# Ledger of designs, part 13: VHH binders against DUF1769 family protein (duc2)

Target 1, 222 residues: DUF1769 family protein (duc2), of Schizosaccharomyces pombe (q9uua7)
Amino acid sequence: MKCFLICGSKKEPISINGTPNVVKSKYFEGDVKVRLRDYETPDEEYFEQSNDTCSIMIRGRFLPTESTLTADDILFGNQFEKPLRDVLPMGSNLLMKGLQYVDPSIEFDLYCDQPWAFSPFFATMTKMQVSDALLPMEYFEDHSSRRSQMQQQVIRQESSIDPNKYILADFCNPFFNPSTLSISIPYTKMSFSIKNYYNGQPLRYFCKTRDGNVIFAVEFDL
Key: E = the ipSAE of ESMFold2; O = the ipSAE of OpenDDE; V2 = 0.75 times the mean of E and O plus 0.25 times the DockQ between their complexes.

## First folded at step 11 (VHH; framework vhh_7uia_1)

Design a2 (from z2 with G100S; at its last look DockQ between E and O 0.79; V2 from the best seeds 0.00; counts 0 for: pae O 4.4 > 2, grease 24.7 > 24.2)
Fold by OpenDDE, look of step 11:
Structure a2 (fold): chain B 222 residues (1-222), chain A 120 residues (1-120)
Amino acid sequence: as target 1 above (222 residues)
Amino acid sequence: QLQLVETGGGLVKPGGSLRLSCVVSGFTFSDYYMHWVRQAPGKELEWVSYISSSGSYTYYEDSVKGRFTISTDNAKNTLYLQMSSLKPEDTAVYYCARTSRDFWSGFDYWGQGTQVTVSS
């Protein structure tokens, strides 16, 4: 498996569990670090503290734009270039329900020609901290009510992004098994092998504006 | 009523040690992340270290890892930064600050800072 950071026209490799990759875009400046449990060159420090198996950690700040961006304007999720409808296994509905359970703000269309699933960035991040200074990309706790608040669109729309603030965000979960390349459905004993349904297209996590401007993407290529 | 007061700064030689203290009043550590940040002249604010509200997690910027230690004494309502193997590049005003649990909250309260100068 290979991992890449896509920023604009640039595509560069990500060293899993390694040093962060720099993100420089019109909308965002910062770093991205990808961690996988039980992967080459393990990040023991992170995973000793977490039961998660995968993590995309994002650090930096959103840059000033002509129009003030709100928390509702930034999305994070997946989009595929090719349809999945022909390869979706039985039980996909359960998977979708699981996703919605974990992230109630998620919207998706998995049956279109370019399937997608996106949530507001500020809602879907598992953990987030805001600071006046850049925080380290290490394991951290989130004791805020952010996730609950950000589930409400009105609140997101009323929450202007401060370009002078830095964020540390961790998109992490225990549902992905890097060793088996399988995804576990939350609160079930069911799992799906990504390998079995891999149709040659990579898995991409996009951070983008609601208007469709890609800030960056993390690509996993099997 | 809320107050953070840093002490312990001073002039030290490279390789030396220094312990900073931050006495807090008006709140408890259990409700906030506590941070040390520093600012050198003409440079931007730099995060140095923080300790979680529970005290279970401590983290450091890469440049100070292995040299600095953050800790709290709840009984004394004091945050500490033990600095060792100090380098000239550690020269800065050091501030203690707290982070609330609010979504967009940054460092909502700061101390006055204490000057640390590392020079031969």
Scores: ipSAE 0.031, ipTM 0.358, lowest interface PAE 4.4, mean pLDDT 88
Fold by ESMFold2, look of step 11:
Structure a2 (fold): chain B 222 residues (1-222), chain A 120 residues (1-120)
Amino acid sequence: as target 1 above (222 residues)
Amino acid sequence: QLQLVETGGGLVKPGGSLRLSCVVSGFTFSDYYMHWVRQAPGKELEWVSYISSSGSYTYYEDSVKGRFTISTDNAKNTLYLQMSSLKPEDTAVYYCARTSRDFWSGFDYWGQGTQVTVSS
C-alpha cells in the first residue's frame, strides 16, 4: 500500500505511522499524519491509548478569506471517479446504515457514476480540539459537545471559524482492520474487504470547501 | 473564582535547572488537560508540554524532550514543570493553561506567567 498527500499541484508520499506532511493551501496551513495500527513500524504511543485501527490526524489553522468561513463551509469525505455499483454487495444497506450510525451528518450517493460521501468537517471528525497554540499530533481526548452541536446545520452556519485559532482533529475508528484490509459492521460479526469496494481505483479522502475548492486530499493507492 | 498562578522563574546560567509551579484554584484539577506554554520576546506562543487529565500521559515539544518534566500534585492542586539542562533558547515567559470544554475556545484560563531567563 502507498499513501499520498495531494495539495494543489503537489503529490507527495505519506509515511504511514511516520512524520507528518505539511499542508499549505489558500484555505488551510498545517500538517497531516496517517496511522495504521498493524502496519510496518506502528505508532505504539498512539495505539496503546486507543482502540482505533486507523487515524488521519489534521493539525493547523484555517486562513483568512474574503468571506468568513463557517463550520458549514468545510467538508470531508470521499469522491470516486468510477462507479461502485457493480462491486457493492446486495447487503450494502448494512454498510449505509453503519455509516449513518457512525456519522449521522453524512450525505452520499454510492450508486451513481461518480460515487461520493461527504460530511461537514467539524461534524465528522471523531475528535477535535481548538487551541491558542499549535498542539502536538499525539493521542488526545475530546470532552466537548462539538459532535452533537455540529450535526445541526443552523449551528454550523452560525459558527465562524477563527483564523487565529489552531485546530487538532482526528478522523479515526476501531472498525477498519488493516491486517485484512476490511471494515467491521457495527453490532454484527460481519466484515467486508475494502479491496472489493474500490474497483481498482484509489481511496481518497478530500477536505474541501462547500463550493468545491479542494484544500487537500489523502490518497490510499491499494 | 478560577485562578492559575505561575511561580519559580528566574535568571539561570546555561545548563542550570528551575522548577516552575502553577497553583490552581476554583476547579477540579484532575478533570482537565493541563499545559505549559511559553512566549519568547517577539515570538508567537509555543506549546511546551501537556499532561493528560488522568496524569498517566505526558507529551513534550521536541526541543525540550529529555530536559523538561511535567507533573502534577493533586493534593496541592499544583502543576509543575521541572526544567534541566537549560539553554538560552528556553528564555521566555512560561504560562500554565487548561483546555476549555467549550469547543470554540482554546485555553479558557491561564495565568500571568513567570519569566525564565537563561544567560551566561
Scores: ipSAE 0.384, ipTM 0.739, lowest interface PAE 2.4, mean pLDDT 84
ESMFold2 (binder alone), look of step 11: mean pLDDT 80; pTM 0.806

Design a3 (from z2 with S52K; at its last look DockQ between E and O 0.78; V2 from the best seeds 0.00; counts 0 for: pae E 2.4 > 2)
Fold by OpenDDE, look of step 11:
Structure a3 (fold): chain B 222 residues (1-222), chain A 120 residues (1-120)
Amino acid sequence: as target 1 above (222 residues)
Amino acid sequence: QLQLVETGGGLVKPGGSLRLSCVVSGFTFSDYYMHWVRQAPGKELEWVSYIKSSGSYTYYEDSVKGRFTISTDNAKNTLYLQMSSLKPEDTAVYYCARTGRDFWSGFDYWGQGTQVTVSS
């Protein structure tokens, strides 16, 4: 498996569990680090403190735009280039329910020609911290009230993103097994191999504006 | 009511040492991430170190690793930054700060800062 950071027309390799990659876009400046448990180069420090198996950590600041960005304006999620409807396993509804359970703010269409699942960035991140200075990727604090508040669109719309503040965000979960390349359905004993159902297309996590401008993407090429 | 007060700054020669102190009032360390941050003239605020859980978790920016040590004395309600092998690039105003409980708050309480100048 290979990992890449996509920023605009630039595509560069990500060293899993390694040094963060720099993100420079119109909307965001910072860096991204991808961590996987039990990968070739372990990150024991991170995973000793977490039961998670996968992490995309993002830090930096959102840049000033013509209009003030709100928490509702930034999305994070997946989009595929090819349809999945012909390869989705039986019980995909259960998967969808699981996703919604984990992330109530998620919206998705998995049956269209370019399937997608996106949530507000500020809602879907497992851990987040706003700071006056750039915090290390080894900052692990989280406040539970954030996710509950950010599930409400009205609150997100009323929450302006301060371009003078930095964010540290961790999108992490225990559901991905990098050794088997499988995803477990939350709160079930069910799992499925992503290799079997992705039709060979890469898995991409997009950070984008609600208007559809891609800020960056993390690509997993299986 | 909450207050952070830094002391210990000064002028030192390269290779010298300083110990910064931050006396806190109005809260206890155990429930918060405490930070040292610094700002050099014309530069952005730079995170230096944090401590959490009475010293169980500490971390440092790469540029100060092996030279700086963050610690707390709960009995004295004091946060420390022991600085050694100081370099001119360490020159800055040093602040102690607390991470707020609201994720939008950032560092919700700061000290007034203490000047550290490293010069030959």
Scores: ipSAE 0.826, ipTM 0.915, lowest interface PAE 0.6, mean pLDDT 92
Fold by ESMFold2, look of step 11:
Structure a3 (fold): chain B 222 residues (1-222), chain A 120 residues (1-120)
Amino acid sequence: as target 1 above (222 residues)
Amino acid sequence: QLQLVETGGGLVKPGGSLRLSCVVSGFTFSDYYMHWVRQAPGKELEWVSYIKSSGSYTYYEDSVKGRFTISTDNAKNTLYLQMSSLKPEDTAVYYCARTGRDFWSGFDYWGQGTQVTVSS
């Protein structure tokens, strides 16, 4: 399996569990680091403190723009280049609407020619900190009310992004293994593949502005 | 009343040592991530080290690993930074700070700073 950082015209390999990759764009500057628990030499210090199987960690700052960006203007999620409609299992639309119970701000269209699912970056990150300085890309806990507050669009629209502040964000979970496109069932040793539902496409996580400007993408190409 | 007071700065020659202290009052010190950060003239604030909890987990910026040690004395409500093998690039004002619990605040309390100058 191969993992890549896509930023502008560049596509660079990501060393999973290794040194972070630099993001440098007109909207954001910082670093991205990908961790997988069961891949080559795992990041032992991170995974000793976590039950997560994977992590996409993002550190840096949003840069000044002509129009001030708000927390509603940055999206994170998936987009596919080829349709999924002919390979999706029955009831997929209902399952995705059930997901909105867990992530109320997620929006999606699985049946168009380029299927997609996006949520506000500041709402969907599993953990996030704001800081006056760049923090280390290490395990951290988020005890703030950020996630619940950022589910509300009015609050996101009123939250101007301060380019003088740094963020550290971790998109992580204990169930999904992107190297095999499989999901582990909690409290069992069972897992099952969802690879067929991607119609032979790589899995890409995009960070973009709401009006469509891609800041970067992380690609898992099996 | 929340207060953080740094002391222990000074002038040292390259290769020398200093111990910075941060006396904390008005909150339970061990409930927070406590940081040392620094700022050289004309530069942005740079994170140096933090403690995740009272002495259990410590993290360091790469350029100070092996030279600086962060520690606490909970009985004295004091955070320390033991600096050794000091280099001219370590010259800065050093602050102790705590991570705020309001998401947008960044560091919500920090001290006045203490000057460290490393020169021959």
Scores: ipSAE 0.386, ipTM 0.738, lowest interface PAE 2.4, mean pLDDT 84
ESMFold2 (binder alone), look of step 11: mean pLDDT 79; pTM 0.799

## First folded at step 12 (VHH)

Design b1 (from a1 with Y57R; framework vhh_7uia_1; at its last look DockQ between E and O 0.61; V2 from the best seeds 0.00; counts 0 for: pae O 4.9 > 2)
Fold by OpenDDE, look of step 12:
Structure b1 (fold): chain B 222 residues (1-222), chain A 120 residues (1-120)
Amino acid sequence: as target 1 above (222 residues)
Amino acid sequence: QLQLVETGGGLVKPGGSLRLSCVVSGFTFSDYYMHWVRQAPGKELEWVSYISSSGSRTYYEDSVKGRFTISTDNAKNTLYLQMSSLKPEDTAVYYCARVGRDFWSGFDYWGQGTQVTVSS
């Protein structure tokens, strides 16, 4: 498995469980770190404190724009370049229901020519911290009511992003098995092999504006 | 009233040690993450260390790992930063700050800072 950070026209390799990669874009400056449990060189410190198996950690700040960005303006999720409708396995609907259960803010279209699933960034992140200084990639606690609040669109729209604040965000879950390269459907006994359904199309996680401007992407290529 | 007051700064030679204190009033450590941050002249604010609300977890920036120790004394309402093996690059004004459990709060209260100068 290869992992890449895509920023604009640049594509750089990500060392899984390694040092963070720098993100420099019009909308965001910071770093991204990808962690997978029991994958090559493990990040034992992180996984000793978490039951998660996969993590995309993001730190930095959103940069000033001509118009003030709100929490509703930043999205995070997946998009594919090619249709999936012909290769989607049985049970895909169940998978999507599971995802909606985990993230009620998720919207998706899996049957279009470029399938996508996106949530508001500030709602879908599992953990987040805000500070006046750049934080290390080692935060494990989030006791805020952020997730519940940010599930409400009105609240997101009323929440301006402060460009002087730094964020530390962790998109993490226990559903990916790096050893078997499979994804478990939340709250079910079902799992899907990524290898079996890869079909030559990489998995990309996009951070983007609602208007469609890509801030950065993390690509997983088998 | 809410207040954070740093003390313990001063001039020290390289390799020396200092212990910073931050006495807090108006709140309890159990409700907040406590942080040490520093700012050198002409440089951006740099995060140094934090301790969790329960005191069970501590974290450090890479440059101070193994040299600095963060701790709290609840009975004295005091946050500490024990600094050892000090280096010239540690020269800065050191601030204690609290972070609430509210996502948007950030560092909502700061002390006045205490100057640490490491020089031969």
Scores: ipSAE 0.028, ipTM 0.349, lowest interface PAE 4.9, mean pLDDT 88
Fold by ESMFold2, look of step 12:
Structure b1 (fold): chain B 222 residues (1-222), chain A 120 residues (1-120)
Amino acid sequence: as target 1 above (222 residues)
Amino acid sequence: QLQLVETGGGLVKPGGSLRLSCVVSGFTFSDYYMHWVRQAPGKELEWVSYISSSGSRTYYEDSVKGRFTISTDNAKNTLYLQMSSLKPEDTAVYYCARVGRDFWSGFDYWGQGTQVTVSS
């Protein structure tokens, strides 16, 4: 597998389990680091503390804009270039229920010509910290009620993003294993291979503004 | 009532050592990752080190690795930073800090700070 950071017109390789990549865009400056549990030299220190199979860790700050961004203005998720409707397996409803279980704010349309699934960035991140200093891109715990609060759109719209604060965010889960291209169903021993469903399409995670401006993307080219 | 009190700073010559202490009260110390951060005059706040809530994992900013050691004594509710081989660029006010429960606040509790000056 190959992994890339897409920012503006540039597409740069990501060293999985290695040195972070710099993100510099109109809306955000910082770093992105990708970890996979079962890939080459794994990040043992991270994965000894976590049951997750992957991590997209994002560190930095949102930049000042003409109007103040709120927590409702930043989205994170997937966008596909080709239809999925003819490839979606029996059990897609179960998969979507699994996603909604862990991310109730997710919105999606998997049956249109360019399928998509997005959630507010500040709601969908598995863990997040706001800090007055750049924190290391290492394992951390989230002791806040951020995720539960950010599920509520009114609260997101009232939450102005302070460009003088740094964030450290970790998007991770124990359900999808990109190394084996499988999805585990929570609270069961069942897993499903999805290898054949990515034929001809990379898996991309976009960070974008609500009005459609891409801030950066992380691409897994299978 | 939450309180963090840093002590142990002072004036030392290059190559010297200091041990900073942070006595914590008003919350369960072992429920949080605890941080040391520092700020030199006119500079941004710089993260120095943190220790996991269990005490089993320690992390250091690159410029202090091998010179500084973070540790805890849960019975005394105290966080330590042992500093050795001090350099003039280590001159700063050092704070112990906790990440807040209000998401947007950043570090919600930190002490008054203790001045470390490396000179001569």
Scores: ipSAE 0.419, ipTM 0.750, lowest interface PAE 2.5, mean pLDDT 83
ESMFold2 (binder alone), look of step 12: mean pLDDT 79; pTM 0.798

Design b2 (from a1 with S53P; framework vhh_7uia_1; at its last look DockQ between E and O 0.55; V2 from the best seeds 0.00; counts 0 for: pae O 5.5 > 2, grease 26.8 > 24.2, SAP .723 > .668)
Fold by OpenDDE, look of step 12:
Structure b2 (fold): chain B 222 residues (1-222), chain A 120 residues (1-120)
Amino acid sequence: as target 1 above (222 residues)
Amino acid sequence: QLQLVETGGGLVKPGGSLRLSCVVSGFTFSDYYMHWVRQAPGKELEWVSYISPSGSYTYYEDSVKGRFTISTDNAKNTLYLQMSSLKPEDTAVYYCARVGRDFWSGFDYWGQGTQVTVSS
């Protein structure tokens, strides 16, 4: 499996469990670090503290824009270039339920020509901190009520993004198996292979504005 | 009344030690992440360390790892930064600040700062 960071027209390799990659975009400047449990050289320090199996950690700040961005204006999720409907098994309902279970704020259309699943960035991040300075990209805990609050669109819309503040966010999940490239559905004995569902397409996590401007993407070439 | 007051700064020689204190009032540590940040002359604000509300987790900037220790005394309502093996590059005004459990507030309150000067 290969991992890449996509920023604009630039595509560069990500070393999984390695050093962060720099993100430079119109909307955001910072770093991205990808961690996978039991993948090549492990990040033991992180995974000794976490039960998660995968992590996309994002650090940095949103840059000033002509109009003030709110927490509702930034989305994070997946989009595919080709339809999935032809490869989705009859049990696809379980997959959808699984997605909603993991992220209640997620919206998706898996049957269109370019299937997508997106959630507000500030709602879908598993853990997040805000600071006036850059924080280290190390394991941290989030004891805030952010995720609960940010599930409410009104709250997101009322929350202006301060370009002088830095965020440390961790999109992490215990349900992904990097060795089998499968996702376990919570509270079930079921797992599904990403390869089977995605028909060989790369898995891309996009950070984008609601208006459709891509800030950056993390690509997993399956 | 909500207040953060730093003390303990001063002049120290390289290799020396210093303990900063931040006495807080109007809130409890259990509700906030407590941070130390510093600003050197002509430089940007730099994060140094923070401790979780429970006190169970501490984190440090790479440049201070192994030299600085952050801690709290709930009985005294005091946040500490024990600094050892001080270097000239540690020279800065040191601030204590809090971050609430609520998400979007960031650093909402700061102390006045205390000057730390490391010089031979």
Scores: ipSAE 0.030, ipTM 0.305, lowest interface PAE 5.5, mean pLDDT 89
Fold by ESMFold2, look of step 12:
Structure b2 (fold): chain B 222 residues (1-222), chain A 120 residues (1-120)
Amino acid sequence: as target 1 above (222 residues)
Amino acid sequence: QLQLVETGGGLVKPGGSLRLSCVVSGFTFSDYYMHWVRQAPGKELEWVSYISPSGSYTYYEDSVKGRFTISTDNAKNTLYLQMSSLKPEDTAVYYCARVGRDFWSGFDYWGQGTQVTVSS
């Protein structure tokens, strides 16, 4: 598998479980690091503390803009270049509605010509910290009420992003393995491939503004 | 009330050693990642080190790796920073700190700090 950071017109490789990649854009400056459990040389210190199979860790600060951005103005999610409607499994809409129960802020259109699914960045991140100092890109826990509060659009719209604060965010899960495009069934050793549902196109995670400006993207290319 | 009290700072020659202590009261600090941060004259706040709640994992800013050691004594609710091979660039006020549970607060509790001065 190959992994890339896309920022502006640049596309550079990401060393999975390796050194972070720098992201510099109009809206954000910082670092991105991608981790996969059991991938080549694993990040043992991280995965000894975590049950997750993958991690996209994002560190840095959002930059000043002419109008102040709020927590409602930054989105994170997937965008596809080719239609998925001909390869979606029976019952896929029920799966997405179940996902919306878990992540109420997710929005999607999987049946258009360029399918997409996005959620507010500050709501969808599995773990996140705000800090007065730049924190290391290492394992951490989130003991705040952030995720529950950021599910509420009114709270997000009232939450101005402070460009003088640093963030550390971790988008992670214990079930999905992007290196094989497989899902592990919890508490068993069974897993199954979902590769055919992506019809061969790469898997991309975008961070963007609500009005459509891409800040960066992480691409997994099998 | 929550309190963090740093002690152990002082004046030391280059190459010397100091041990900083942070006594915590009003919360169980072994439920949190605990941090040392510092502010040098004319510089912004800099993260130095943290330790996991279990004490099993420690992390250090690159310039202090191999010279500083963070540790805890859970029975005494005390966090330590053992500093060795001190350099003039280590001159700063050192704080122990906790990241707050109110998301936007950043560090929600830290002490008054303890001054470390490394000078010939």
Scores: ipSAE 0.417, ipTM 0.751, lowest interface PAE 2.7, mean pLDDT 84
ESMFold2 (binder alone), look of step 12: mean pLDDT 80; pTM 0.809

Design b3 (from z2, 17 letters changed; framework vhh_etentamig_d1; at its last look DockQ between E and O 0.05; V2 from the best seeds 0.00; counts 0 for: pae O 9.3 > 2, grease 24.9 > 24.2, placed apart)
Fold by OpenDDE, look of step 12:
Structure b3 (fold): chain B 222 residues (1-222), chain A 120 residues (1-120)
Amino acid sequence: as target 1 above (222 residues)
Amino acid sequence: EVQLLESGGGLVQPGGSLRLSCAASGFTFSDYYMHWVRQAPGKGPEWVSYISSSGSYTYYADSVKGRFTISRDNSKNTLYLQMNSLRAEDTAVYYCARTGRDFWSGFDYRGQGTLVTVSS
C-alpha cells in the first residue's frame, strides 16, 4: 500500500508512521501525519497510548479568507471517481449503518457515479485541540465538548474559524486492520475488506470546503 | 475572575536551572489542561509544554525535551516548569496558559509572564 498527499496539483508520497507532510493551500497551512498500527516501522509512542489502529493527524491553521469561514464550511470525508454500486451489494446496508453509527454527522451517496461520504471537519475529527501555537503531532486527549457541539449544524454555523488559532486534529479509530486491509463494522462483528471496494480506484480522504474547493487529500493506493 | 500568575524567572548562566511556578485562581484548576508558552524577543510565541488535567500526560517541544519538566499540584492550584541545562536560546518571557473548554477558546487565559534570561 502506498500513501500520498494531494495538495493542488502536487502529489507527494506519505511515509506511513513517518514524518509529517506539509500542506500549503490558500485555505490551510500545516501538515499531515498518517499512522497505522503494526505497519512497517511502527509509531510505538503513539500506539502505546492509543487503542486506535489508524490515524490521520492534521495540524495547522485555516487561513484568512474574504468571507469568514465557519465550522460548517469545512468538510472531511471520502469521494470516489467511479461508481461503487456494483460492489456495494456485499453488505451495503450494514456499511451505511456503520458509517452513521461511527459518525452521526455524516452524509453520503454511495450509489451515484461519484460516490461520496462527508462530514463537517470539526464534527468528524475524533480528537481536536485548539491553541495559539503549533502543538506537536503526538498522542493527546480531547476533554472538550467540541465533538458533541459540532454535531449541531446551528452551532457550526455560528462558530467562526479563527485564522489566528492552530488546530491539532486526529481522525482516528480502532476499526481498520492494516494487516488484513479490512474495516470492522461496529456492533456487527463483521469485517469488510477494503479491497472489495477498491475496484481499481484509490481511497481518498478529502478535506474541502463545502462549496467544493479541495484543501488537501490523503490517498491510499492499495 | 480567572487569574494565572507566573513566578520564578530571573537571570541564570548557561547550564543553570530555574523552576517556574504558575498560581491559578478563579477556576477549577484540576479540570484544565495547562501549558507553558514562551516568547523570545523578536520572535513569535513558542509552545513549550503542556500537561493533562490529572497530570498523567506531559508533552514537550523538541527544543526543550529532556531538559524541562512540567508538573502540577492540583491541591495547590499550581503549575510548575523545572528548567535544567538552560541555554541562551531559552531566553524568553514564559507564560502559563490554560486550554479552554470551548473549542475555539484555545489558550483562553494566559498570565503576564515571567522573564527568563540565560546569559553568561
Scores: ipSAE 0.063, ipTM 0.405, lowest interface PAE 2.8, mean pLDDT 89
Fold by ESMFold2, look of step 13:
Structure b3 (fold): chain B 222 residues (1-222), chain A 120 residues (1-120)
Amino acid sequence: as target 1 above (222 residues)
Amino acid sequence: EVQLLESGGGLVQPGGSLRLSCAASGFTFSDYYMHWVRQAPGKGPEWVSYISSSGSYTYYADSVKGRFTISRDNSKNTLYLQMNSLRAEDTAVYYCARTGRDFWSGFDYRGQGTLVTVSS
């Protein structure tokens, strides 16, 4: 498997479990690091503290823009280039409703010509910290009420992003393993492959503005 | 009421050592990762170190690796920073910190700090 950081017109390899890649864009400057459990030399210190199978860790700051961005203006999720409607399983609506129970702020259209599923960045990140100082890209905890509050659109719209603050965000999931295209069932050791529902497209996680400007993307090309 | 009280700062020659302490109260100390952050005169805050709730995992800024050691005693609700081989650039006010409930404020809970001055 290959992993890439896409930023502007540049596409750079990501060293999974290795050193971070630099993000430089109009909207954000910082670093991205990808971790996968059970991939080559794993990050043992991180995965000793975590039950997750994958981590996309994002560190940096959002840059000043002509109009102030709010927590409602930054989205994170998947965009597909080709339709999925012919390969989606029977009962896909049940799976999508289950996803909404896990991430109530997720929005999606999986049956159009370019399927997508996005959630507000500040709601969907598993853990986040804000700081006046640049933080290390290591395992951290989040004791704030951020995730529950950021599920509410009015709260997100009231939350202006301060470009003088650094963020550290960790998007992680114990259920989906992008290296094997499998979903693990929680609290069991059972998993199943979704490769038949994905075949022929790279898996991309986009960070973008609500009006459609891509900030960066992380691509898994199996 | 969360309270963090730093102590142990002072004036020291380059190459010297100091041990900072942070007394914590008003929360279950053993449940939280704890941080040291410093702010030099005329500079923004710099993260120095943090330690996991059990003390099993420690992390350091590159500028202090090998010279500083973070530790904690959960039975005494106290965080420590042992600073060795001090340099002039270590001169700063040192704060212990915990993340708060207000996400946008970051480290809501920190003390008034303790001044470390490394001169000569």
Scores: ipSAE 0.560, ipTM 0.820, lowest interface PAE 1.8, mean pLDDT 85
ESMFold2, look of step 12: ipSAE 0.457; ipTM 0.755
ESMFold2 (binder alone), look of step 12: mean pLDDT 84; pTM 0.847
ESMFold2 (binder alone), look of step 13: mean pLDDT 84; pTM 0.848
OpenDDE, look of step 13: ipSAE 0.006; ipTM 0.282

